# VHH binders against ATP synthase subunit gamma, mitochondrial (ATPC): the designs that were tried, part 10

Target 1, 283 residues: ATP synthase subunit gamma, mitochondrial (ATPC), of Arabidopsis thaliana (Mouse-ear cress) (q96250)
Amino acid sequence: ISTQVVRNRMKSVKNIQKITKAMKMVAASKLRAVQGRAENSRGLWQPFTALLGDNPSIDVKKSVVVTLSSDKGLCGGINSTVVKVSRALYKLNAGPEKEVQFVIVGEKAKAIMFRDSKNDIVLSVTELNKNPLNYAQVSVLADDILKNVEFDALRIVYNKFHSVVAFLPTVSTVLSPEIIEKESEIGGKLGELDSYEIEGGETKGEILQNLAEFQFSCVMFNAVLENACSEMGARMSAMDSSSRNAGEMLDRLTLTYNRTRQASITTELIEIISGASALEAAK

## First folded at step 18 (VHH)

Design s7 (from z8 with N60A P61D)
Fold by OpenDDE, look of step 18:
Structure s7 (fold): chain B 283 residues (1-283), chain A 123 residues (1-123)
Amino acid sequence: as target 1 above (283 residues)
Amino acid sequence: EVQLVESGGGVVQPGRSLRLSCAASGFTFDDYTMHWVRQAPGKGLEWIGNIYRSGSTFYADSLKSLVTISRDDSTNTLYLQMNSLRAEDTAIYYCARFPKYYSWSNRETFDYWGKGTLVTVSS
């Protein structure tokens, strides 16, 4: 009976090992598929940074934190990390006459933040990553955010992919046209914008609006892809660890099984010998 | 039950102005960004603009000079002021609410729509 129990446990652990191994492989495949896209997408937002600068510490009245997370679990601590950073941004940017709101992307961050920050969440989008996202789709998401959330600064929080075992929590900042204009007036990098000839009869304000919208879509696209890579990497690592642990457990159980089996055999032999001896004594 | 009811539509001459109203009920109106959209005959839906909770507005570039959106939270009413109307502005106009929470897989542009009000610009 004891041997059977051990055997059943072994079977269970073996199944876990197989499943986690399979999940690792799936994550690896998905990572390969998205990594190239993520890398290529970096060129989309870089020109904006060059033009507008990086202003993560800008002081504004209305901050919107866009938190990018996964929909599925089993990906380590990447979701808790982005939530932590998002909460930190809230603390840094909240104050008298300052408002911070959250846009949550992904089920996992939603689940966490709804517990304590529900009133500050203005938009939540889930199930974004069921299929590989393209730029058009992310642009629609960006448009949804822009059309429904007022901001001076968008602060996009995501995990930038470094390697399978490493991701970097990152905050990208997109400023509203009004803030960009104000910054330009005080000697920001955008002061050079006035040096550009505006073609087509558009106003400076219109150009800035278009620029901000485009910047946001590009930043969001990259961020979504980076986050996807990070998720896959983290999942690979988690599954690998689980598989290894299962393997170790299986080894231990195997030893236990062998010991139990041997003990059972020994007991049986003793019983046989004892029985035989008893019969001889009775003669 | 959430309800949006548009009114104020009708037949107007080119160059005239028209103000549409949308009466909202069944939800906390001041918690939502509200939208105006229109559908011209034989054309798809066109987003006109929105008004945020703060009262700030965002418009489609093509309509920015022609429309003004406002809201009265005390009466749960959304307004669309249209100026210098043209024949091309003939459409059914809808007020709509955007959801705060949605699944991308089941993405609906708006979770609630009015029945719309017809605006016909004709000489």
Scores: ipSAE 0.844, ipTM 0.949, lowest interface PAE 0.5, mean pLDDT 92
Fold by OpenDDE, fold request of step 20:
Structure s7 (fold): chain B 283 residues (1-283), chain A 123 residues (1-123)
Amino acid sequence: as target 1 above (283 residues)
Amino acid sequence: EVQLVESGGGVVQPGRSLRLSCAASGFTFDDYTMHWVRQAPGKGLEWIGNIYRSGSTFYADSLKSLVTISRDDSTNTLYLQMNSLRAEDTAIYYCARFPKYYSWSNRETFDYWGKGTLVTVSS
């Protein structure tokens, strides 16, 4: 291997190291921007959980799995994880009299799931994060989803952000008003709603419908923010790893370069000496 | 190939009713949300309403009392029933398909349009 070839490889690896370092910093900046929002969003969905409970294992006929993923890659295995969990939910909730449909958010999950589950995908939305996420945007998305699906249970699959190095695949469940009503008859807090006089002439059913829709939007808002945090964290980790690997490669190449250079110098010296000796012999 | 073909347009007198049809082919019709849109002469596109897979319908507020959208999935046909037609309802009427898969930036964009059918309301 020529010294020039090694030098060129070193340059390439160094460039990779610089790029990945820069990408890490960008991801870090984005994480800081979204993390505060994610934390603040927790107060939106938590009251619903307190009121309605968390029933992830509820047996229903119609399930809709909302899979949240990233649009961009280079974020490790977070997208494959949500897909895996989504598929598992399908297996758990599908049957002869049970229907499971997918709503896919993000290009990466779409690309994976379209290969084997296209017929079960009722809606796919990409490039949600092209602009900074806001509640209005997610509310519109939630509304679109609700208009396009019939459900007993919505199951939102996303990566909950814990730290830069840790994310937790999470499933949040939102129940239809009908299911909520059935569950409340068994002793839930919602049974107390019957004791209250509702102002405005709305029926209990209408109130529950509005509540479910609002819950879904709040849960979705938190979920997409958490997922965004997880994406940035995962990207930071991935880029950091890549940068370190590049550094190690650079060290190895440096050693190779030095060895190659020394060998080349030695060869040149031998040639010079041999040439000089030949000239002397010819005199 | 995806095709949408509108029919039923023509010249009608004010106060009359008209039913437009849109024949869909080349795709699984019952999997899609369908829309009606119209364009009056010299005006922009106006959304009339839509019908979802479930049969749920939504209408523009200004037209809610005047139009009914329905679908027959067995014949892959979309319908627009218009009542009490006025001169201002003169337009080319289009059926359009909303995509199942879209980018957020294109969330208001239809992926396929019919060629349209002309409705002229005149005395």
Scores: ipSAE 0.701, ipTM 0.844, lowest interface PAE 0.4, mean pLDDT 92
Fold by OpenDDE, look of step 19:
Formats: structure tokens, sequence, C-alpha cells
Structure s7 (fold): chain B 283 residues (1-283), chain A 123 residues (1-123)
């Protein structure tokens, strides 16, 4: 191996290290920007959970799994995780009289799930996180889903952000007004809704519809933000690891370079000596 | 080529009913949720309602009592039944398809619409 080849490799690895370090910093900056928003958004959906409960195990005929993933890679296994969970939900909720459909958010989950679940995907949205999302935008997304996907239960799968190194796949469930009403009749936690006086001319059904829509938008907003945090965290970790690996490689290459250089010098010296000896012999 | 063609519009008196049709072609009709929207003169687009693949429907609250959407997948036709028409219902009515796959950055509400059919409610 020539010293030049090793040097070129060193340059390449060094560039990788620089790029990954830069990417880490970018991810860190983005994380800081979105983390506060994610935390603040938690207060939006929590009241619904308090009111309606979290019914992840509810048995319904039409389940829609909303899978939130990243558009870009280099973020570890967060996308595979949400896909895994989504598939698990499919298995749990699929049956002869039960339909499970997927709404996929993000290119990475789309790419994975289109390979084996294309027929079950009813909606796919990509490039959601190209720009920072606000509530209004997510509300529009939620509206798109509601207006185009029929459901008894929406199951939103996303990575909840805990720390840069810790992400928890999470499922949030939003029920249709019809299911809410049905559950209320059976004496579930939702029965408490009947205790509330409906002011105005709105029907209970209309109120439930509005509530469900609002809940979904809030849950989606939080989920999108949490997922964004998780993505940035995962990317930070991945880039950090890559940078470290590159550093280690660089160290190894440096050793190799030195060894190669020394060997080259030795060879050159031997050639010189041999040449000199040959000249002397020829005299 | 995907085509949506609305028909059935015209001039009607207040209180009358009207049924609009939308003929769809160029795509697998039964795979899509279809929508009706309208645009009144000088106003923006207003979503009327949709019909899911299953035949279930979802309506705008303001129009729920006034409209019924149905579909015939055998003929690839979408219908909008309007009852008790009012002057404020005067608009161009469009049938539209929502895409199954779209990029948020290039989000269009609908990927295909018809040319629309004019409904005029006047005494």
Amino acid sequence: as target 1 above (283 residues)
Amino acid sequence: EVQLVESGGGVVQPGRSLRLSCAASGFTFDDYTMHWVRQAPGKGLEWIGNIYRSGSTFYADSLKSLVTISRDDSTNTLYLQMNSLRAEDTAIYYCARFPKYYSWSNRETFDYWGKGTLVTVSS
C-alpha cells in the first residue's frame, strides 16, 4: 500500500468526521428549537386524555394506524421502530371483520411499508418537516386525514422524546364520535360526558365530533413535535457515533501511514545502497 | 387520463331539490374518497362533504341537513343530492379527488377536479 493511498483515505475519513460533526451540531440546534415547543404542546392533549381516557386496547372494526416517521435518514433506528410498532398494531387489530389501514407520515416509513403493506396504506404524506410546523399546519394535516380516512379508532404511532439517547415508541388513540358514544353507553369513563350540560343548540353528536377532531389535531401536533425531537436526538447520537468512529479510523490510518512511510524510506535506502554498491562493483 | 365531469346544474327555484352527478374516469374510482366542493360568487372554496370508499359520508356541519352524497362504483359516478335550496347555495359545484400520496411542501387540496357545474338558485 502506497503512502499516497493511505493519505487519501485519511483525507476522506477526516472529511467524514467533519461532516458528521457538523451534522450533529445542526441537529442539536434544531432539537433546541423544537424541544420547547414539544413540551408546551403536551398540555394540549392531556386534558383529552383526562376526559376521555386512553383506550389503546379498544376493540373496533376500523382501525387506522398513523405512522409518524422522518423524511431523512441518518437518525438511527427510530423509523424502523415506529414501523415495527405499527405492524404490531396491525396484527393486533386485524381480523376477518376488522380492517386496519395505514396513514404514513414521512418518507422513511413509506419506503419501508410500501414494500409489504402497500395495499393497506390509504394515505401517505411526505416532507412534513421541511419547515417547522405549527399547530395550524398540523391541524390541516389532521383535517386531511379525517376527511379522507374512515376510522373507528386512530392510532398514532410516534417516538416520544425523552432524551438525546432515549426515545419511546408511543401509541396515542383517538376514537371516532360514534365509538365514543357507544363507549359512553356501556358505562365507560366516557359516561361522564353525559353529566355535562350541553349549552346551545348543538347535538351531542356534533359536540363529540368537534371534540374528536380537536383531540386528533392536538394529539397529532404533539406527536409530530415529539417525533421531530426524537429524530433530532437520534441524528445527534448517530452523528456523534459516526464522528467517533471516523476518529478511530483516522488514528488507525495514521499508524498505517507511519508504518508505510517508514517502510518506503527503508526500501528507498536499500535501493540507494544497492545501487551504490553496484556502482562500486562496476568500477 | 383522470377526468371528472360534473353535470346536473342549472337554474332552480328556492326550496327545490337538485341532484348533481360526477362522472369519473381514468382511475380506479372505488379506491378513492371523493369530495364535493363549491364556490359561490365572490367567495372562496367551500367543502361540502365527502364519501369514503365504504360509502360512509362526512359533511360540513352547515350543510349536513341539506345534502346527501352517494356513489355508484359500478358506473364510477359520484352524486350530490341537495334539498331545500336557497339563494346562498348559488355556486359552481365541483367534484374532486383527494390524493393518496402527496408531499406536504406541494400540498394541493385535491389532485383532480372537474370543471364544475353551475347551480343558480333564484326566484
Scores: ipSAE 0.840, ipTM 0.948, lowest interface PAE 0.5, mean pLDDT 92
Fold by ESMFold2, fold request of step 20:
Structure s7 (fold): chain B 283 residues (1-283), chain A 123 residues (1-123)
Amino acid sequence: as target 1 above (283 residues)
Amino acid sequence: EVQLVESGGGVVQPGRSLRLSCAASGFTFDDYTMHWVRQAPGKGLEWIGNIYRSGSTFYADSLKSLVTISRDDSTNTLYLQMNSLRAEDTAIYYCARFPKYYSWSNRETFDYWGKGTLVTVSS
């Protein structure tokens, strides 16, 4: 093993270390920029779900699973986790006279699911996070889904952010206005709405439609922000681990380099002494 | 190649009804949600409504009672029925397809449009 080979390996490992440190810092900066917004958005829809219903396990004929994933990898199990949950929801909700369709957000879940679930994918959107997220962007995405995908229930699958080392696979359910109305007529929470005066001249049906659409946009906004935080946290963790492993390898290579250099110097000295001795003996 | 061709436009008297057609080709028509959009002279685009793959529809609030969208998947044809037409309904009417797959960073709402058909409501 030569000193040049060891030095070349050291250069490669050092470059990997530098790149992964930079990627960690970028992910940390992105996480800091979005984390407070994600946490603040967690309560945005709670009053509306209390009004419209909290029954995520309701048995419906048409379920749509909205799978939130990232566009870039190197973020641990963020994407594989939401795909696994989405597939489990498919198995639970598919059956006679019941259908399940997928809406996929993000390149990574699309790539995974395209190989075996293509016929069930009704909509796929990539590069949502290429620019900074705001409510307006997510409300347009929600409108795209509402106007192009039929559903009785939307099951939004994402990773809720807890910390840079922890995220929680989460399913949030939004019911269609038609299903909400049927549940309220059976004696649900929406029956209490009938006792309120309604300003503006809108009908009960129009108000319910608007509330359900707003609920969906709020839930989607929180879910997108949560998953973005979880992605950045997982990327930080993955890059930190890679950078630390590279650092440990660099330490070992430095020791090998020093030992190899000493061995090479010793060999050169032996050859110089041996050559000088051979020249002296030849005289 | 994906093509959408509207027809059935023309001059129509106020209070009458009119049915527009959109002939689709070059794609699996029954896999897509289809839309009608209109543009009045000097104004921006106005979304009219959609029809889902199942045949269910969703309309703009201002037009709910005035329009009906239907589809015939056996002939790959989309229809817009308009009733009780008024002068303000004068516009170019377009059919449009919503993409199944798209990139958010390059979003343009609809990936294919027809050339439009002019409806003029006048006596």
Scores: ipSAE 0.715, ipTM 0.887, lowest interface PAE 0.8, mean pLDDT 84

## First folded at step 19 (VHH; from s7 with S56H)

Design n2
Fold by ESMFold2, look of step 19:
Structure n2 (fold): chain B 283 residues (1-283), chain A 123 residues (1-123)
Amino acid sequence: as target 1 above (283 residues)
Amino acid sequence: EVQLVESGGGVVQPGRSLRLSCAASGFTFDDYTMHWVRQAPGKGLEWIGNIYRSGHTFYADSLKSLVTISRDDSTNTLYLQMNSLRAEDTAIYYCARFPKYYSWSNRETFDYWGKGTLVTVSS
């Protein structure tokens, strides 16, 4: 192994280390920018759970699974996890006279699910986070879904952010206004809505529609922010691991380089000493 | 090639009814949610409503009592029935298709539009 070959390898590994450190820092900066917003957005939908109830196992005829994934990789198991959960929801909810469809956000889940679920995909959106995520953009996406996908229940699948080293696969369920009204008619928490005064001339149906639309936009906004945080955290962890592996490899190459160089120096010294000894013998 | 062709526009008196048609070709019509949109002179685009693959509809709040959208999948035709027409309903009316696959960074809402049909409500 020549010293030049080792030196070239060291240069390559050092460049990889620099790149992965930079990618880690970019992911950390993006996480800091969005983390507080994701945590604050968790409170946007909690009043709706108190008002509208939470029945994730409700038996409906048409379930739509909204799968949130990333557009870029190198983020651990973020994308494979949401695909696995989405497929499980399909198996659980599909049957005779029951239909399950997919709405996919993000290139990574689209790529995986196109292979075996293409006919069940009714909507696919990519590049959502090429611009900074804000409520206005996500509410437009929510409106795209509401205006173009018919459902009894939406099952939103995402990775809830816990920490840089942990994310929690999560399913949030949003019911259509029609299903909410039917549940209220046969006795549920929404029946208490009739005890409130309706001002401004709107009907109960119009108010339920507006509440359901706002609920969905809030849940989607939180889910998109949570998944973005989990993606950035997982990317930080992946880049940190890659940078540390590069550093360890660089350490080993440095030892090899020093040994190779020292052996060359030792050989040169032996040749000088041997030459001097041969000269003295000739005297 | 995807094509949408509106027809049925013209001059109509206030208070009358009018039905617009949109002939679709070049795609599997019954696989898409279809929409009607209008643009009054000098104004921006106004969404009227949609019709899902199932035939169920959803309308803009301001128009929900005045319009009916229907579809005939056997003839690939989308319809807009407008009742009790008013001068403010004067506009170019477009049918539009919502894409199944799109990129957010290139979003234009609808991927194909018709040329539009002019409806003029006047005495």
Scores: ipSAE 0.706, ipTM 0.872, lowest interface PAE 0.8, mean pLDDT 84
Fold by OpenDDE, look of step 19:
Structure n2 (fold): chain B 283 residues (1-283), chain A 123 residues (1-123)
Amino acid sequence: as target 1 above (283 residues)
Amino acid sequence: EVQLVESGGGVVQPGRSLRLSCAASGFTFDDYTMHWVRQAPGKGLEWIGNIYRSGHTFYADSLKSLVTISRDDSTNTLYLQMNSLRAEDTAIYYCARFPKYYSWSNRETFDYWGKGTLVTVSS
């Protein structure tokens, strides 16, 4: 191996290290920007949980799994994780009289799930995170889903942000107004809705519809933000790891370079000496 | 080529009923949720309602009592029944298809629209 080859490789690895380091910093900056928003958004959906409860195990005929993933790669295994969870939900909720459909958000989950679940995908949305998302935008997304996907239960799968190195796959469940009403009739936490007085001439059904829509939008907003945080965190970690690996490689290559250089020098010296000796012999 | 063609519009008196049709072609009709929207003169687009693949419907609150959407998958036809028409219902009515796959950055509300049919409610 020539010294030049090793040198070129070193340059390449060094560039990788620089790029990954830069990417880490970018991800870090983005994380800081979205983290506060994610935290603040938690207060939006919490009241619904308090009111309606969390019913992840509810048995319904039509389940829609909303899978939130990233559009960009280099973010570790967060996308495979949400896909795994989504598939698990499918298995848990599918049956002869039960339908499970997927709404896929993000290119990465789409790419994965289109390979084996294309027929079950009813809606796919990509490039959601090109710009910082606000509530209004997510509300529009939620509206798109509601107006185009029929459901008894929406099951939103996303990575909840815990730390840069820890992400928690999470499922949030939003029930249709019809299911809420049915659950109220049979008793349970949802039955408490009957204790509230309806004002303004709206029907119970209308109120439930509005409630469900608003809940979904809030849950989606939080989920999207959490997922964005998780993506940035995962990317930071991935890039950091890559940068470290590149550094280690660079160290190894440096050693190789030095060894190769020394060997080359030695060879050159031998050649010089041999040549000199030959000249002397010729005199 | 995907085509949506609305028909059935015209001039009607207040209080009358009207049924609009939308003929769909060029795609698998029964795979899509279909929508009705309208645009009144000088106003923006207003969503009327949709019909899911199952045949279940979802309506705008303001129009729920006034409209019924149905579909015939055997003929690839979408319908909008309007009852008790009012002057404010004067608009161009469009049937539209919502895409199954779209990019948020290039988001269009619907990927295909008909040319629309004009409904004029006047005494």
Scores: ipSAE 0.841, ipTM 0.949, lowest interface PAE 0.5, mean pLDDT 92
Fold by ESMFold2, fold request of step 20:
Structure n2 (fold): chain B 283 residues (1-283), chain A 123 residues (1-123)
Amino acid sequence: as target 1 above (283 residues)
Amino acid sequence: EVQLVESGGGVVQPGRSLRLSCAASGFTFDDYTMHWVRQAPGKGLEWIGNIYRSGHTFYADSLKSLVTISRDDSTNTLYLQMNSLRAEDTAIYYCARFPKYYSWSNRETFDYWGKGTLVTVSS
């Protein structure tokens, strides 16, 4: 066997190891940059839950599933998980006189769902995380959805970050102002809003519209940041595993290289000795 | 080739009504949310409102009681009805299409616009 072939393989594995180590470090840096913001954003929508309720199983006629995914791969099961949950929500909410549509954020969920769900995709946005995001930019995305997609309930599917080795598939539900108002008339928490004397000139409907829009922006902001954290954590883990596997393969190739070189040296010595023996016999 | 062609503009007296039309071609009109936007002379763009695929509408708060947007999917036509016109309604009026698929990094809000139709409110 050729020592050159083994040496060339070792170089290839070393390059893979170097690349995956670099990708791990980039993901770790990006995670550090975004993790605090994601954690701080978790409280933005809690007051809305107390006021507007959190009935994620409410039966509505038009559900829109907002699937948050990454634009880049090599992040474990981040993208397949949100697609699986989104498809489950489709099956749970579809039926006679019930409609389910998808809004997809990110290239990876788009690529997967275009195969079999294209006709149900009403909006797709890519490259959201190409530059650092702030609340204002995510609020513009939220406005794009609000002004171009009708819904009774938005079901936002994302991966909530827990650690570099753990993320939690999460569904956050935002109801339209019309559904919130209808539920409050049946005896809900929004009745407290009716008892409150509104000092401005705005009607209940206008206040509820503004509140729902703000709620959606806050929930989207948190969801985007959480999913970015989970993506980076999963990418760190995937790259660490790949780098370790490359290192183990390099160790085995090094052993093979050394054994092959030793065997070649032994063969060369045998040929030298046997050549000397043939020369001796010729005398 | 996607085309949006506005019509119905002109000079109109204050207090009167005007209906603008937008003829759409080159795409499946009933698959898109459509919008009206205006630009007064020397000023920025102002969003007027939209009409969803279903025919339901959503308007800017400042214009909610003054305008009505409708669509006729059988003729691929978008309409803007304006009532009780005022001098400040003088503007170029555009119809615009929102894309189903777009990239955030090159977002322009609307992917196709009409050339606009001028409405002048004066005596």
Scores: ipSAE 0.704, ipTM 0.878, lowest interface PAE 0.9, mean pLDDT 84
Fold by ESMFold2, fold request of step 20:
Structure n2 (fold): chain B 283 residues (1-283), chain A 123 residues (1-123)
Amino acid sequence: as target 1 above (283 residues)
Amino acid sequence: EVQLVESGGGVVQPGRSLRLSCAASGFTFDDYTMHWVRQAPGKGLEWIGNIYRSGHTFYADSLKSLVTISRDDSTNTLYLQMNSLRAEDTAIYYCARFPKYYSWSNRETFDYWGKGTLVTVSS
């Protein structure tokens, strides 16, 4: 092995290390910018959960699985995880008179699911995270879904952020106003709404529609922010591991380089001594 | 090539009914949620309502009792029935299609619009 080949390899590994360190720094910056908003958004819908429920196991005729994924890779298993959960929900909710459809957010889940589930994908949105997210943008996405995708239950699949090393696959369920009303006849939770004084002349149906719209926008906003945090945390971890592996490889290559260089110097010295000795003998 | 062509507009007296049509071509019509939108002279766009591929509809709160949207998937035609027309209903009426796949950064709500049909409600 030549000294130049080893040195060229070392340069390539050093460049990889530099790139992965930069990618880690970008991910860390993005995580810091969004983490507080994700944590604060967790409480947006909480006051209404006692009223409307959050039972993900409710059996309905039309389920829509909203799969949240990233547009960029190199973020560990966050995208494969949401696809696996989404496929499990499809199997769980499909049946003779049951329909399951997908809404996909993000390039990575789209790429995976287009190969075998395209006929069940009714909506796909990419580049949601190209710019910093706010509630208004996510509420427009929520409205796109509500006005164009019919459902009895929406099942939002995402990675809830816990820390840079811990992400929790999570399913949040939003029910249609019709399903919420049917469940009030079985359980008493919706009956508590009837006990509140309602001003403004709205019907119960109009109130339930408005609440469902607000619930979905809040749940989507939290889910999008949580998944963005989990993506950035996973990317930080992946880039840190890659940088460390590159550093270890560089250490091994440096040792090889020094051994190769030292062996070459030793050989040159032997050749010089041998050549000088041959010249002395030839004299 | 996706095309949407509205028809049925014209001058109509107050209190009368009018049915608008939207002929669709160049795509699988029964796979899409379709919408009606109107624009009164000198004003912004107003969403009227949609019809899902199942045939179920959802309407703007202000128009719920005044309009009915229907579709005939065998003729690829979208309809808007308007009843008890008033002067405030004077507008250009558009049919529109919502895309199945889009990029958020290039979002325009609807990917295809008709040319519109003018409805004038006047005595």
Scores: ipSAE 0.715, ipTM 0.886, lowest interface PAE 0.8, mean pLDDT 84

